# Ledger of designs, part 11: VHH binders against Rho1 guanine nucleotide exchange factor 1 (rgf1)

Target 1, 188 residues: Rho1 guanine nucleotide exchange factor 1 (rgf1), of Schizosaccharomyces pombe (q9y7u6r621to808)
Amino acid sequence: KRQEVICEVIYTERDFVKDLEYLRDYWIKPLWASSCIPERKKEKFIRTVFLNALEVQAVNSKLAEALTKRQNYKPIVDNIADIFLEHVPKFEPFIRYGAGQLYGKYEFEKEKSSNPAFAKFVSDVERLKESRKLELNGYLTKPTTRLARYPLLLEAVLKYTDEGNPDKQDIPKVINIVRGFLSRLNVE

## First folded at step 4 (VHH)

Design c27 (framework vhh_8fcz_2)
Fold by ESMFold2-Fast, scan of step 4:
Structure c27 (fold): chain B 188 residues (1-188), chain A 122 residues (1-122)
Amino acid sequence: as target 1 above (188 residues)
Amino acid sequence: QVQLVESGGGLVQPGGSLRLSCAASGFTFSSYAMNWVRQPPGKGLEWVSGISGNSGSITYADSVEGRFTIIRDNDKKMVYLQMTSLKTEDTAVYYCAKDTYEDSSGTYFDYEGQGTQVTVSS
């Protein structure tokens, strides 16, 4: 039971990092290489729509790597909160991302509706198998939805955690730090 | 103070090869992805290639895939762009660019180098 939830935590962390790598490889880098956005506004447009998504990717790739190493070294994962305590204090990039996400979505839709070359670019990317039938807006919401999911997943791990396991004491600390970031996002 | 110094450009015939070099200083080189971007005459910046701090992620623009190779040497604080099968369309000023975010795989750039001119003509 507990192992099932821990596996879900690790698996979904890897998937989240892959989603941000998808933004990098199929949206951001191709947009930099394309002429579909007028050159005079290309940089500002990319920074506005995608914000610091790749800063989030850098932070969370380290977390995913640490969790994966724990799982690969010993398939029965005894605890994970120590890894989270090392990494969640570094989640400041989620705040920067969240502050601009709705405006970025607005600018994306505005450009898509007014620029046929960009609308074609969007259609072409969203039809790729790598897009997994999810539109860009679905990917742009992933950092904020991932952050909100941590307390839910960690509470599920905690439910099956025995008194002698260090996660019993440490998971509540992780949840507190994450809820601190979530509070700042809801206020700001 | 971040400094990026490009070199290795020049005049080359179509089908030829050139190796560009970039010497970096003023930041923890191995912690940042490095990129090559170019600006053709009368046009804006075009991203060409990127390499993560540990060389674990390497990517290329479709226009140069299979012809260009990006390499980094963290001990020397250098990034290189090996260019082969050069076309007249590759004519541009080439800049190396430090990624904006530490430990990222590269997308957003800052650059302050003078660039190095690559001219492909007969």
Scores: ipSAE 0.005, ipTM 0.385, lowest interface PAE 10.1, mean pLDDT 87

Design c28 (framework vhh_8fcz_2)
Fold by ESMFold2-Fast, scan of step 4:
Structure c28 (fold): chain B 188 residues (1-188), chain A 122 residues (1-122)
Amino acid sequence: as target 1 above (188 residues)
Amino acid sequence: QVQLVESGGGLVQPGGSLRLSCAASGFTFSSYAMNWVRQPPGKGLEWVSGISGNSGSITYADSVEGRFTIIRDNDKKMVYLQMTSLKTEDTAVYYCAKDTYWDSSGEYFDYEGQGTQVTVSS
């Protein structure tokens, strides 16, 4: 049971990083190259909609890499909280992302409804296999939903953790740090 | 410590082809997306193409779609850019770039070296 939850933590972390890589490769970089948004407002538009998603991707790519290395050396993963303790203090980019997310979504929908060239760009991207039938707004919500899921996933790991395991002492510390970030998002 | 060495540029006639190569070292190559970016004379950097660590995600700028192909070989720690149907507008210094994070300035590539010059001219 414990291994099942740990595997879910690791796999969903990798999936989260892949989702941000998808935003970079299929939305952000192609939009910078495209003419579907007028040049005079392209930079501001991209920065408003996607914010610092790539800063989140950079932080969580390192976390996912560390978790994957642990799993590759020994498929039965005894502990993970030491990895999280190294990485979650670096989650400041989630705060910048969360603060602008709602406004970004609004600007995206506004542009899509008023700009046919952009609406076509959106339709073309969302029809790709790589989009996995999920609309852009679904991807844009992923950083805030991922952050909120860490305490839930880690508490499930903790529930099945024995006293002799380092995770017994360390998972509560990780949860406390993550809850600190979640609290700051709710202050506004 | 991170080293990226581009090669394969040169002078070519419009409609011609070139294959650029990038040799990477100093980092876990398969864990990072690799990109090609270019700088035309007197202009800023323009992103050209990107490929994820496992080659599962590949993207191209509209200006090169259908003409360029990005490929990576993780065993050799190489990334390539196959360029066909070259135009005078493709004239630029081409850089291989390891992915990083995008900040408010819009800069999100980590690279070193002088790149490789591609000149498309009659």
Scores: ipSAE 0.000, ipTM 0.150, lowest interface PAE 14.1, mean pLDDT 84

Design c29 (framework vhh_8fcz_2)
Fold by ESMFold2-Fast, scan of step 4:
Structure c29 (fold): chain B 188 residues (1-188), chain A 122 residues (1-122)
Amino acid sequence: as target 1 above (188 residues)
Amino acid sequence: QVQLVESGGGLVQPGGSLRLSCAASGFTFSSYAMNWVRQPPGKGLEWVSGISWNSGSITYADSVEGRFTIIRDNDKKMVYLQMTSLKTEDTAVYYCAKDTYYDESGTYFDSEGQGTQVTVSS
């Protein structure tokens, strides 16, 4: 059971990173190459809608790599909290992202409603198999929903952790750091 | 430890073709987008092409569109750049890069490869 939850932690971390790569490869980079947003407004629009999503991706790519390396070294993963203790203090980009997310979604919907060329771009991307039937707004919520999921996933690992395992002492420390970031988002 | 090893560069005449290869190790290759960037003599880094983790999105710099093709093989952990109709302006060291992000400061590529030299000259 414990290994099942750890595998879920690692798999969903990789999946989260892939979702942010999807934003980069199917939205951000194609929008920079497209003429569907007027040139004088393009940079501000892209920065407003997508914020620092790729900075979140960079931070969490390092976490996903470290977790994957642990799993590849030994399929039975004895502990993970040491990796999280190294990486979660670097989660400041989630705060920048969360602070601008609602305004970004507003600007996206506003442009989609008033710009037919952009509306067509959106429709074309969202019909792709790679979009997995999820609209852009669904992807834009992923950093804040992922941050909120860490305490739930880690509590599940902790439930099946014995007193001899370092995770017993260290998982609560990880949860405390993540809850610190979540509190700042609620106060912002 | 992340390693990116580029190869396939060389001296070629204008109008010629080359295929560059990048062998990746030390990370979960299929979880990251891959890019080619280049540095011409005496200039800064220039982004050339990018391919998503699943090959579903491919983008090119205007200067190489229609002449270069980026391909990835996740099973072999390889990225390729097929270059055709080469110009003297394509002369550069070519690097393979795995990480990218942008914020208020702009786009960043985490390039850890040694590079491969491409020289286009008559």
Scores: ipSAE 0.000, ipTM 0.131, lowest interface PAE 15.3, mean pLDDT 84

Design c30 (framework vhh_8fcz_2)
Fold by ESMFold2-Fast, scan of step 4:
Structure c30 (fold): chain B 188 residues (1-188), chain A 121 residues (1-121)
Amino acid sequence: as target 1 above (188 residues)
Amino acid sequence: QVQLVESGGGLVQPGGSLRLSCAASGFTFSSYAMNWVRQPPGKGLEWVSGISGNSGSITYADSVEGRFTIIRDNDKKMVYLQMTSLKTEDTAVYYCAKDTYDYSSGYFDYEGQGTQVTVSS
């Protein structure tokens, strides 16, 4: 039913933000503190692999907070598209992220193959329970995957939305904006 | 609202020195890393240097390492860029930028008009 799909939208948004926080806390911050990448190339390496993931995190943290606040105000969430209409126009960081993602993955694998100290760092992080047995490349794909999922999740909400609900007219507007970003990434 | 006001730019000869200043307001200054970024004529933005909120971590782009020094004064809410051995390639509009975190993450928001640095004989 409708509330179940809305709960999925909100919980998966929180999970997405948590995945980006995991990149920050277990990869990016530790790499800045580590000597496993030579100092001369450390900054460029981190920027190349992780791109603007933290900019995406900042934008989507605000969305997740707004959705959570709506959910906490009332047990039943009547509508969500007004929140999405405020936030999805700010999704430009997803485009910048997507443009560099493949090269970032290439540079990561190249460094891992040639630098034993970095390979050990990678192994150490991926062994942590917080990594949930998912490799870095799985996390680096998450922004593009999340963006592609919004139309699917929102269409499911729309399916269970009655004519009198503002979401009936507003969800299609949100989907249209998201599909605009997906088109620029050549996704689907 | 976050405000960043850059100053100290000007015309300088190759090999010269210049000190840029940035006055910050509208946020808890010591809780965020500060960065300097620049935009040369006809090119995109390029990151120059970063300093963590407590000055414990400082980083520089390869092109400026050993020539530029970033400094912050949390009491005055100021960040500075001391530039020495300036080259014509350093000609750009310089912006100070507030980081999203207390360490230089490499991604940030910036505000202000910037300050023009021209290195020419």
Scores: ipSAE 0.000, ipTM 0.133, lowest interface PAE 15.6, mean pLDDT 85

Design c31 (framework vhh_8fcz_2)
Fold by ESMFold2-Fast, scan of step 4:
Structure c31 (fold): chain B 188 residues (1-188), chain A 121 residues (1-121)
Amino acid sequence: as target 1 above (188 residues)
Amino acid sequence: QVQLVESGGGLVQPGGSLRLSCAASGFTFSSYAMNWVRQPPGKGLEWVSGISGNSGSITYADSVEGRFTIIRDNDKKMVYLQMTSLKTEDTAVYYCAKDTYYDSEGYFDYEGQGTQVTVSS
């Protein structure tokens, strides 16, 4: 039971990082190379829509790597909270991303509705198999959704954690740090 | 490792001016765009301005356009934010940030505490 939840934590972290790499490789880099957005507004547009998604990707790729390394050393993962305690204090990029996300989605939809060349670019990308039948707005929501999922996933791990396991003491500390970031997105 | 150290913040009256500085190290400074971002009290981070590696492209948030000027000195590895006509709404902790879009190392850090700007009478 516990291992099932830990596997879900690790695999969904890897999937999250891959989703951000998809934004980099199929949206951000191609948009920089494309002429579908006028050069005079291209940089501002890309920064407004995608924000610091690549900074979130950089932070979370290190977390995913550490979790994967733990799992590869021994497939039965005894504890994970020590890894999270090293990485979640570095989640400041989620705050910058979250603060701009709604305005970014607004600017994306506005450009799509007014610029036929960009609307075609969007349609072409969203038809690729690599997009997994999810539109851009679904991907743009992923960092804030992922941040909110950490307490839920970690509480499920904690539920099946015994007193002799370091995670019993450390998972609540991780959850507290993540809730601090979530609070700053909503009120601070 | 990437290191960014902000300075120059302080207390200033509305309509005043202030210049922020950021000292960069640990990467090829002229190859990357630099940004200023700010966090007002009780709010998330807001992007303020960006400047390309060769200063050929400069962009500003609509709220600061015409009042703030971003400048870089590649020889000194410095980026500056010259702020004029300051408003109470400009009160925030200001951070400088390395552009991640062309970062070959695939990482970015906020180095230091930022610099506090308070605009009040």
Scores: ipSAE 0.000, ipTM 0.118, lowest interface PAE 15.8, mean pLDDT 84

Design c32 (framework vhh_8fcz_2)
Fold by ESMFold2-Fast, scan of step 4:
Parts: C-alpha cells; structure tokens; sequence
Structure c32 (fold): chain B 188 residues (1-188), chain A 120 residues (1-120)
C-alpha cells in the first residue's frame, strides 16, 4: 500500500540521519578527544576517513524534518515529492563524500592494522550497544547506499499513486535529479 | 556568509575561571551544532566540547569534563564556554566551530580565535 511505502521512506530517512549522528558522537568526537592517533596527523586522518559526512547529515536532517512534519500534519500523507524537489537539488555533499570514500576506507584499515592503540579504540567502539553490531566500514558506506536507494523507494510510491495526485507528475522529476547525482559518482 | 567571532580569552592563574563567547551569524543557528576546539602550542587541533541545536546533546573531551560547561543562547545566536579549575595544559587558542557545514570543511572557525593563557 502507498502509505506503507511512504512510511518506509520517512522512517529510513530518519534512520539514515541517526546513523550519521552516530558517526559524529561515537567516532568523530571521541577520536578528537583520544590520543590513539598521533596529534601530528589526527586532523588529516579524521578528515580523510569521515570526509564531509556531517555536511550530508546537515542536508538530510532538514529533509527528514520536513518529511516528519508532513507526516504529523494528517493521518494520511497525501504527497511527498514537493518536499523532495526542494531538498534533492542540495545533494552536492553526497558527491564530495563519494569521491573520497574508497581512499578514506583504505586509510582507516591501514591505521587499524599498524596502530594497536587505534585498533583497541575501534574494537571498544564497535562493542558498544549503540554500534548495533555494525563495523565502521558499514556506516561509512551509508551515504552512497542511501543515495542509490531513493529511486527504488520513490518508484514504489509512484506505483501506488493515482493521476489526481501531484506526486504522479513530480516523483519522476525527483528520480531524474537523484539519478543525475548517481551518474556523477561513477565519473572519475 | 558564515561568521563566528570569538572573545573572552586572557591571562589567568591556575585554578582560575574564564568565560569564552562566540557570536554567530549567516546561518540558521538553532538548527546547527556548535563546538569549541583549541590549538595548544606545538600541537594540532583538539576538540573540546559540542552542543546540539536544541541543547539536547552535550559532549566534552575527557580532559575538560567536569571543569568546562558549554551553553548556547539561540535567541542571541551565542555559544559560550564556561571554564573553571583551569590548568596550564588548557593554554591554547580557542576557536568556535560550526558542525554540519555545507561548504568545504568540517569545522568552520572563521574567527582568529581567542587566546587563553594559564600561567602564574
């Protein structure tokens, strides 16, 4: 049903924002406070591994907020594409994130394998309940996997949308903008 | 244009107190997390404290927990760092930094910072 898919869109957007907040609160901020990475290279290392993940969080927190406000307005959510049309043009941070992701993962694994203090830090964080048994690399993939998921979720909403609903005309526009960003991620 | 203007630094004796202020403009302050970061002599940047837009989440570096308090006033677009029980190790240039920046960087510390010197 249409409402079930819309609820999934909104719920998974909120979860995505929470995943990026987890990176901030359990990885980035504790790494700044820790001595497990030498001070000389700490800033560069953190910027290399986590990139602009918090810029992505900023953009998507606004989208999640707008979707949540729409959901709270009426018992049934009539349309969502107008919200997406306002927000997806601002997805440039996903491109900056995606461009550095593989190198960031490489540097993370390299430091983990060569620095026992950092390996212990990683193990300690990944044991926390808040990590939900997912390794850092699983979280670092989330922006690129979220971006790829939008066309699939929105096509499912479109399937159950009637001709009288603005989403019938506007969802294809949203999908085209997102596919534009996905295409740029495959360009070196 | 995002602007962050730090003030309140100075010379203080060990065990003393100082209050740093940061005046923010050019962005939606109430929806942005704010941080204090510092650079001690001969060292890199060290994150000190962070506060979410609604003050619902506040975190501190282990080195300052229990001694420093971060506060924000969204109506005045200000963030503060109340520092007590200051140690010589707290000597640094302190920068106010916007989290979740939509431009080229992680921390947006546009001001020249405010110098805190803890010495007898």
Amino acid sequence: as target 1 above (188 residues)
Amino acid sequence: QVQLVESGGGLVQPGGSLRLSCAASGFTFSSSAMNWVRQPPGKGLEWVSGISGNSGSITYADSVEGRFTIIRDNDKKMVYLQMTSLKTEDTAVYYCAKDHYDSSGWFDYEGQGTQVTVSS
Scores: ipSAE 0.000, ipTM 0.182, lowest interface PAE 15.2, mean pLDDT 84

Design c41 (from c03 with T59Y; framework vhh_8fcz_2)
Fold by ESMFold2-Fast, scan of step 4:
Structure c41 (fold): chain B 188 residues (1-188), chain A 120 residues (1-120)
Amino acid sequence: as target 1 above (188 residues)
Amino acid sequence: QVQLVESGGGLVQPGGSLRLSCAASGFTFDDYAMNWVRQPPGKGLEWVSGISWNSGSIYYADSVEGRFTIIRDNDKKMVYLQMTSLKTEDTAVYYCAKDYYDSSGYFDYEGQGTQVTVSS
């Protein structure tokens, strides 16, 4: 049971990193190459909509790699909180992302409603199978929803954690650090 | 087999309130976090709220924070979404989800959902 919850933590961390790579490869890079946004405002627009998503991707790629390395050495993962204690203190990029997210989504919708060339670009990307039937706005919310999901997932691991396991003492510490970031985003 | 049955949707005027219900069966209800997700007309899925197995951790999407309240009753195997100050933008089919794939944009259960329409 515990292993099932731990596997969910690891798989969803990998999926989160892949979602940010999707933003890079199917939105950010193609928009830089495209003429659908006027050149004079293209850089500011891309930076406003996508913010520091790639900094979040860099931080969480390292977390996903560490979790994957633990899983590959042994089929049964005994503990994960030590890895999280190493990585969650580095979650400052989530704060920068969250602070600009609402305005970024506003600017995206504004451009889409006023620029037919961009509206077509959006429709074309969102129809790709790689978009997995999820619109850009769904992807743009993923960093803030992922941050909020960590306490939910880790509490489920903690429920199945025995007294002798170091995770019993350390998971609450991880949750406290994450809650610290969430409170700075006014999420409780 | 995991089964989730949503109910409580309907037509409501802007500023109104609705309470959605989700009846769970086919799994150990108090072993899992529960979530509400929604799909507006012509749009993709949006995560709305989540609650841990013991109600110790509760989180909301920015768009609904302060207006919606998620509640669970482990004895009855129910999860609820109390919605207040409803806006036209809240119009959607609402789904209850045991394990929401927050990174993949899917949830592990896709039921019938319950339709909420906010219109004058």
Scores: ipSAE 0.013, ipTM 0.487, lowest interface PAE 8.8, mean pLDDT 86

Design e11 (framework vhh_7z1x_3)
Fold by ESMFold2-Fast, scan of step 4:
Structure e11 (fold): chain B 188 residues (1-188), chain A 120 residues (1-120)
Amino acid sequence: as target 1 above (188 residues)
Amino acid sequence: QVQLVETGGGLVQPGGSLRLSCTASGFTFDDYAMNWVRQAPGKGLEWLSGISWNSGSISYADSVKGRFTISRDNAKNTLYLQMNSLQPDDTAVYFCAKDYYDSSGYFDYWGQGTQVTVSS
């Protein structure tokens, strides 16, 4: 049971990083190359909608790689809290992202409703197999929802952790750090 | 949220030197490669130099190789361009630019630019 929860933690961390890479490769980079947003407002628009998503991606890519390396070294993962203690203190980018997220979604919908060229760009991207039938707004919520999931996943690992395992003392420390970030975003 | 601010531009005589600085805020500076790009009057953008997150990889355009030196101070969130042996055709607006991802070669954030004029 414990290994099942740990595998879920690692797999969903990898999926989260892939979702941010999808934003980079299918939205951010193509929008910079396209003419569907007027040049005078393109830079501000992209920065407003996507914020620092790539900064979140960079931080969480390192976490995902460390977790994957632990799993590849030995398929039965004995502990994970040491990796999280190294990485979650670096989660400040989630705060910057969360602060701008709702306004970014507002500006996206506003542009989509008023700019036919952009509406077509959106439709074309959202039809791609790589979009997994999820609209941009679904992807834009992922950093906030991922951050909120960490306490739930880690508490499940803790439930199945015995007294001799370092995770027993260290997972609560990780949860406290994450809850600190969540409190600043008001998503407790 | 993300800010890149270039300073150090100005008027300099041919053969002179200038040091440009770019202060970064609003992102984890040492997670990204950083670049210098310029735009001369009436011309397109010209990439000049790039430096990886840990300074382990540095590259230059042929036009500035041997004359310009890129460096970074991750503790100060600052990117530098030391420009020596300046020529009149170095006259341009100089921008610092952040990669979308380390070593990607695409740029997601740009500064406002700083004017460098080389003339007598």
Scores: ipSAE 0.000, ipTM 0.077, lowest interface PAE 22.1, mean pLDDT 84

Design e12 (framework vhh_7z1x_3)
Fold by ESMFold2-Fast, scan of step 4:
Structure e12 (fold): chain B 188 residues (1-188), chain A 120 residues (1-120)
Amino acid sequence: as target 1 above (188 residues)
Amino acid sequence: QVQLVETGGGLVQPGGSLRLSCTASGFTFSSYAMNWVRQAPGKGLEWLSGISWNSGSISYADSVKGRFTISRDNAKNTLYLQMNSLQPDDTAVYFCAKDTYDSSGYFDYWGQGTQVTVSS
């Protein structure tokens, strides 16, 4: 049971990083190359909608790499909280991202409703198989959803952790740090 | 360890209804799009329906549009397919499937399937 939850933590961390890479490769980079947004407002628009998603990706790619290395070295993962204690203090980019998310959604919908060229761009991207039938707004909510999920996933690991395992003492510390970030976003 | 387990299949008369469930584990269910796919005897795989992580985007194959309804309960890690007005040609093994991030053209995880038989 414990290994099953740990595998979910690691797999979903890798997938979260992949979701942010999808935003980079299928939205951000193509929008910079596209003429569907007028040049005079393109930079501000991209920065407003996607914020610092790539900074979140950079931080969490290192976490995903560290977790994957632990799993590859020994398939039975004895503990994970030491890795999380190294990486979750670096989650400041989640705060910057979360603070701008609602305004970014507003600007995205406003542009889509008023700019037919951009509406076509959106439709074309969302029809790609790589988009997995998920709208841009679904991807833009992923950082705040992921942050909120860490306590739930880690509590599940803790439930199946024995007193002798370092995770028994360290997982609560990780959860406390994450809840500190959630509190700063007014998400308790 | 990713697992998808389908339940709810069985024998039903034409015009009848069945509700399929797919229980997911080993990944954050609420973060991924999910799909229903079927395989009729002697036929290839047929994609039926897909639902985004938050139910904001739903699509159906023309063959089932208006008869089948996809839904999900993220709190229970469960995907559903409500099947109404079942026809003999709906007889198939029904699979739930998770989309892949790789553009390999394949779903990355499948359930083992549940048999639906519509007998006249």
Scores: ipSAE 0.000, ipTM 0.077, lowest interface PAE 21.1, mean pLDDT 84

Design e13 (framework vhh_7z1x_3)
Fold by ESMFold2-Fast, scan of step 4:
Structure e13 (fold): chain B 188 residues (1-188), chain A 120 residues (1-120)
Amino acid sequence: as target 1 above (188 residues)
Amino acid sequence: QVQLVETGGGLVQPGGSLRLSCTASGFTFSSYAMNWVRQAPGKGLEWLSGISGSGGSTSYADSVKGRFTISRDNAKNTLYLQMNSLQPDDTAVYFCAKDTYDSSGYFDYWGQGTQVTVSS
């Protein structure tokens, strides 16, 4: 059971990073190159909707890489909390993202409803196979959803962790750091 | 030094009304847009409504449009949310949030929240 939960932690971390790379490659970069948003407000619009999503991506890509390296070295992963203890203190970008996320969603919907060129751009992107039938607002919620999910996943790992394993002492420390970030976002 | 304090929450029957207030201190209230955001049990934050510093423009999430009205009294440094036709799904902690002065769409200060429970 423990290995199943650890595999879920690692797999979903990789998926989360891929979701942010999708935002970069299919929304942010194409919008920057597009004329569907008037030039005078394009930079502010992109910064408002997508915020620092790429800063979150940079932080979590390093976590995903470290977890993947541990898994590749030995298929049965004995412990993971040491990796999390190195990386979760660097989660400050989640706070900046979370603070602007809801207003970003509001500005996105406002532009979509008032700008037919942008509405077409949205429709074109959301029909792509790479969008996996999920609309932009679903992707924009992912950082706050991922942050909230760490305590749940780590508690599940802890449940199946024996007294002699370093994770027994270290997972609670990781959860405390993550809950510190969640409380600053008013999310528990 | 910046403080936002929400009041006016409580228990209300479905179809009822409540008026929330947020008193602000520590900044020039009339210079900043203000917002209402809620968090329902087991869910994330949901933006509900925003109002410009002058009160001249307002905006609403589709889920509350036509039922909720945002307003402000700059002489009293107070933000309001008039909530009508309340539904059980409106049960949440309601926060007021200050927008940044550069209109970047980021909220830099939040109140502690006030609980609204809609039940019969």
Scores: ipSAE 0.000, ipTM 0.100, lowest interface PAE 19.4, mean pLDDT 86

Design e14 (framework vhh_7z1x_3)
Fold by ESMFold2-Fast, scan of step 4:
Order: C-alpha cells, then structure tokens, then sequence
Structure e14 (fold): chain B 188 residues (1-188), chain A 120 residues (1-120)
C-alpha cells in the first residue's frame, strides 16, 4: 500500500543517517584520538578511508528531519516529493564520496593487514553491540547503496499515487535528479 | 492546565474569506504540532490541516488545499487558519487540536470549537 512504502522511505532514511552517525562516533572520532595509526599518516589515512561521509550525513540528516516532521503531525503522509525536490539537488557530496570509496576500502584493508595495532582497533570496534555485527566495509558502502535505492523506493510510491496527488507529477522529477547523480558515479 | 481557545468564526457569504485563531496555554507550544479539524452537521470529524512545532512544515486535506493556509506564531502561542474561497460545504464547527507528545498522530487536547457558516 502507498503508506507502507512511504513509511519504508522515511524509516530507511533515518536508519541511513544513524549509520553515518555510527561511523562518526565509533570509528572517526575514536581513530583521531587513538595512537594505532602513526601520527605522520593519521590525517591522510582517516580522510582517505572515511572521505566526506560526515558531509553526506549533514545533507541527509536534514532530509530525514524534514520527512520525520511531515510524518509527525499526521499518521497519513499525503505527499513527499516536495521535500525530496528541496533536498536531492544538494546530493553533490555523494559524488565525492563515491569517487573515493574503492580506494578508501583498499587503503583500509592494506593498513589492517600490515598494522597489528590498527587490526586490534578494528576488531575491538566490530565486536561492540553498536556495530550490529556489520564490518566497517558494510558501513562504507552505505552511501552509494542508499543513493541507488531512492529510484526503487520512489517508483513504488509512484505506482500507488493517484492523478490528483502532486507526487504524481513530482516523483518522476526527483527520480531524474537522482538518476543524474547515479550516472555520474559510473565514470569511464 | 492545557487550554485551547478558538476565535474568528461567523457567517460569511460564498466566495468570502475568514481567519480563525487558536490561543494555546499550559504546554510548550513550539514543541507541539497543531491541527485544524472540522465537523459539519450530522457528519464525522474531518482533518483539514497540520503544522509542525517549528512552523516549517504544513500539510492539507485535498478538500481545502489551495484555499486554506495554516500558520502559527510561537511567540504569541497562537495557531491560525486563513480560509479563502469559502463554499457552503465548508459550513462546520472548526476545532484546533494538539498532537500527542509521542507523535502518534492522535490529538490529546481540543478546543471547544468555533462555528463557521457559509450561506447567502
């Protein structure tokens, strides 16, 4: 039903923001405070592995907040495309993130395999309940996975949208903007 | 304790305009979403419009979209409904209603209502 799909859009947006906050609080901040990476290469390493994940978090936390506010004053959400049209044009940080993701993953695995102190740090974090049994690499793929999910979720909303609803005209516009960003990630 | 008082109702001719106000007391007004609901004679309650605590987000029922505008002034603890292009079918008692703290979409407090009659 339309409301079930809209609820999934909103819930998964909140979950995505929480996943990026997990990276901030359990990986990025602790790693800056740790001595497990040599000081001479610490800043470059952190910036290479985590990129601009916190910039993505800032953009999407505003989207999640707007969707949550729409949902909070009425259980039935009549439309969402107006909120998406305001926020998806600001998705440029996803492009920067996606461009560096594979190299960041490579540098992370390389450091983990060659630096026992860092390998222990990784093991300790990934054993915390807050990691929800997901390895760092699972979290690092979330921005590109989330971006790819928007057209699928929004097309499902559109399927159950009537002609009188503004979303009928506006959801296709949102999907086109998101597909534009997805296209730019497939660089040859 | 919590009190909501609606004013601004009355008799208007079709095509006319009217502005309703709801003054709130006894809770943190800016922390609560507010709604307008109406009840026509012999009919059930119809939700018309909602506004977030900050005022940044609004929503409208299809029956009033483009004709009614909800707004709030958090400094004055006052909720407004600007009604334009009124039709005989808009005749009803209009209530302001406060959302619950849990944001479940249920209203925990209501005003007594103000009568709007659209007739020639």
Amino acid sequence: as target 1 above (188 residues)
Amino acid sequence: QVQLVETGGGLVQPGGSLRLSCTASGFTFSGSAMNWVRQAPGKGLEWLSGISGSGDYTSYADSVKGRFTISRDNAKNTLYLQMNSLQPDDTAVYFCAKDTYDSSGYFDYWGQGTQVTVSS
Scores: ipSAE 0.000, ipTM 0.078, lowest interface PAE 21.1, mean pLDDT 84

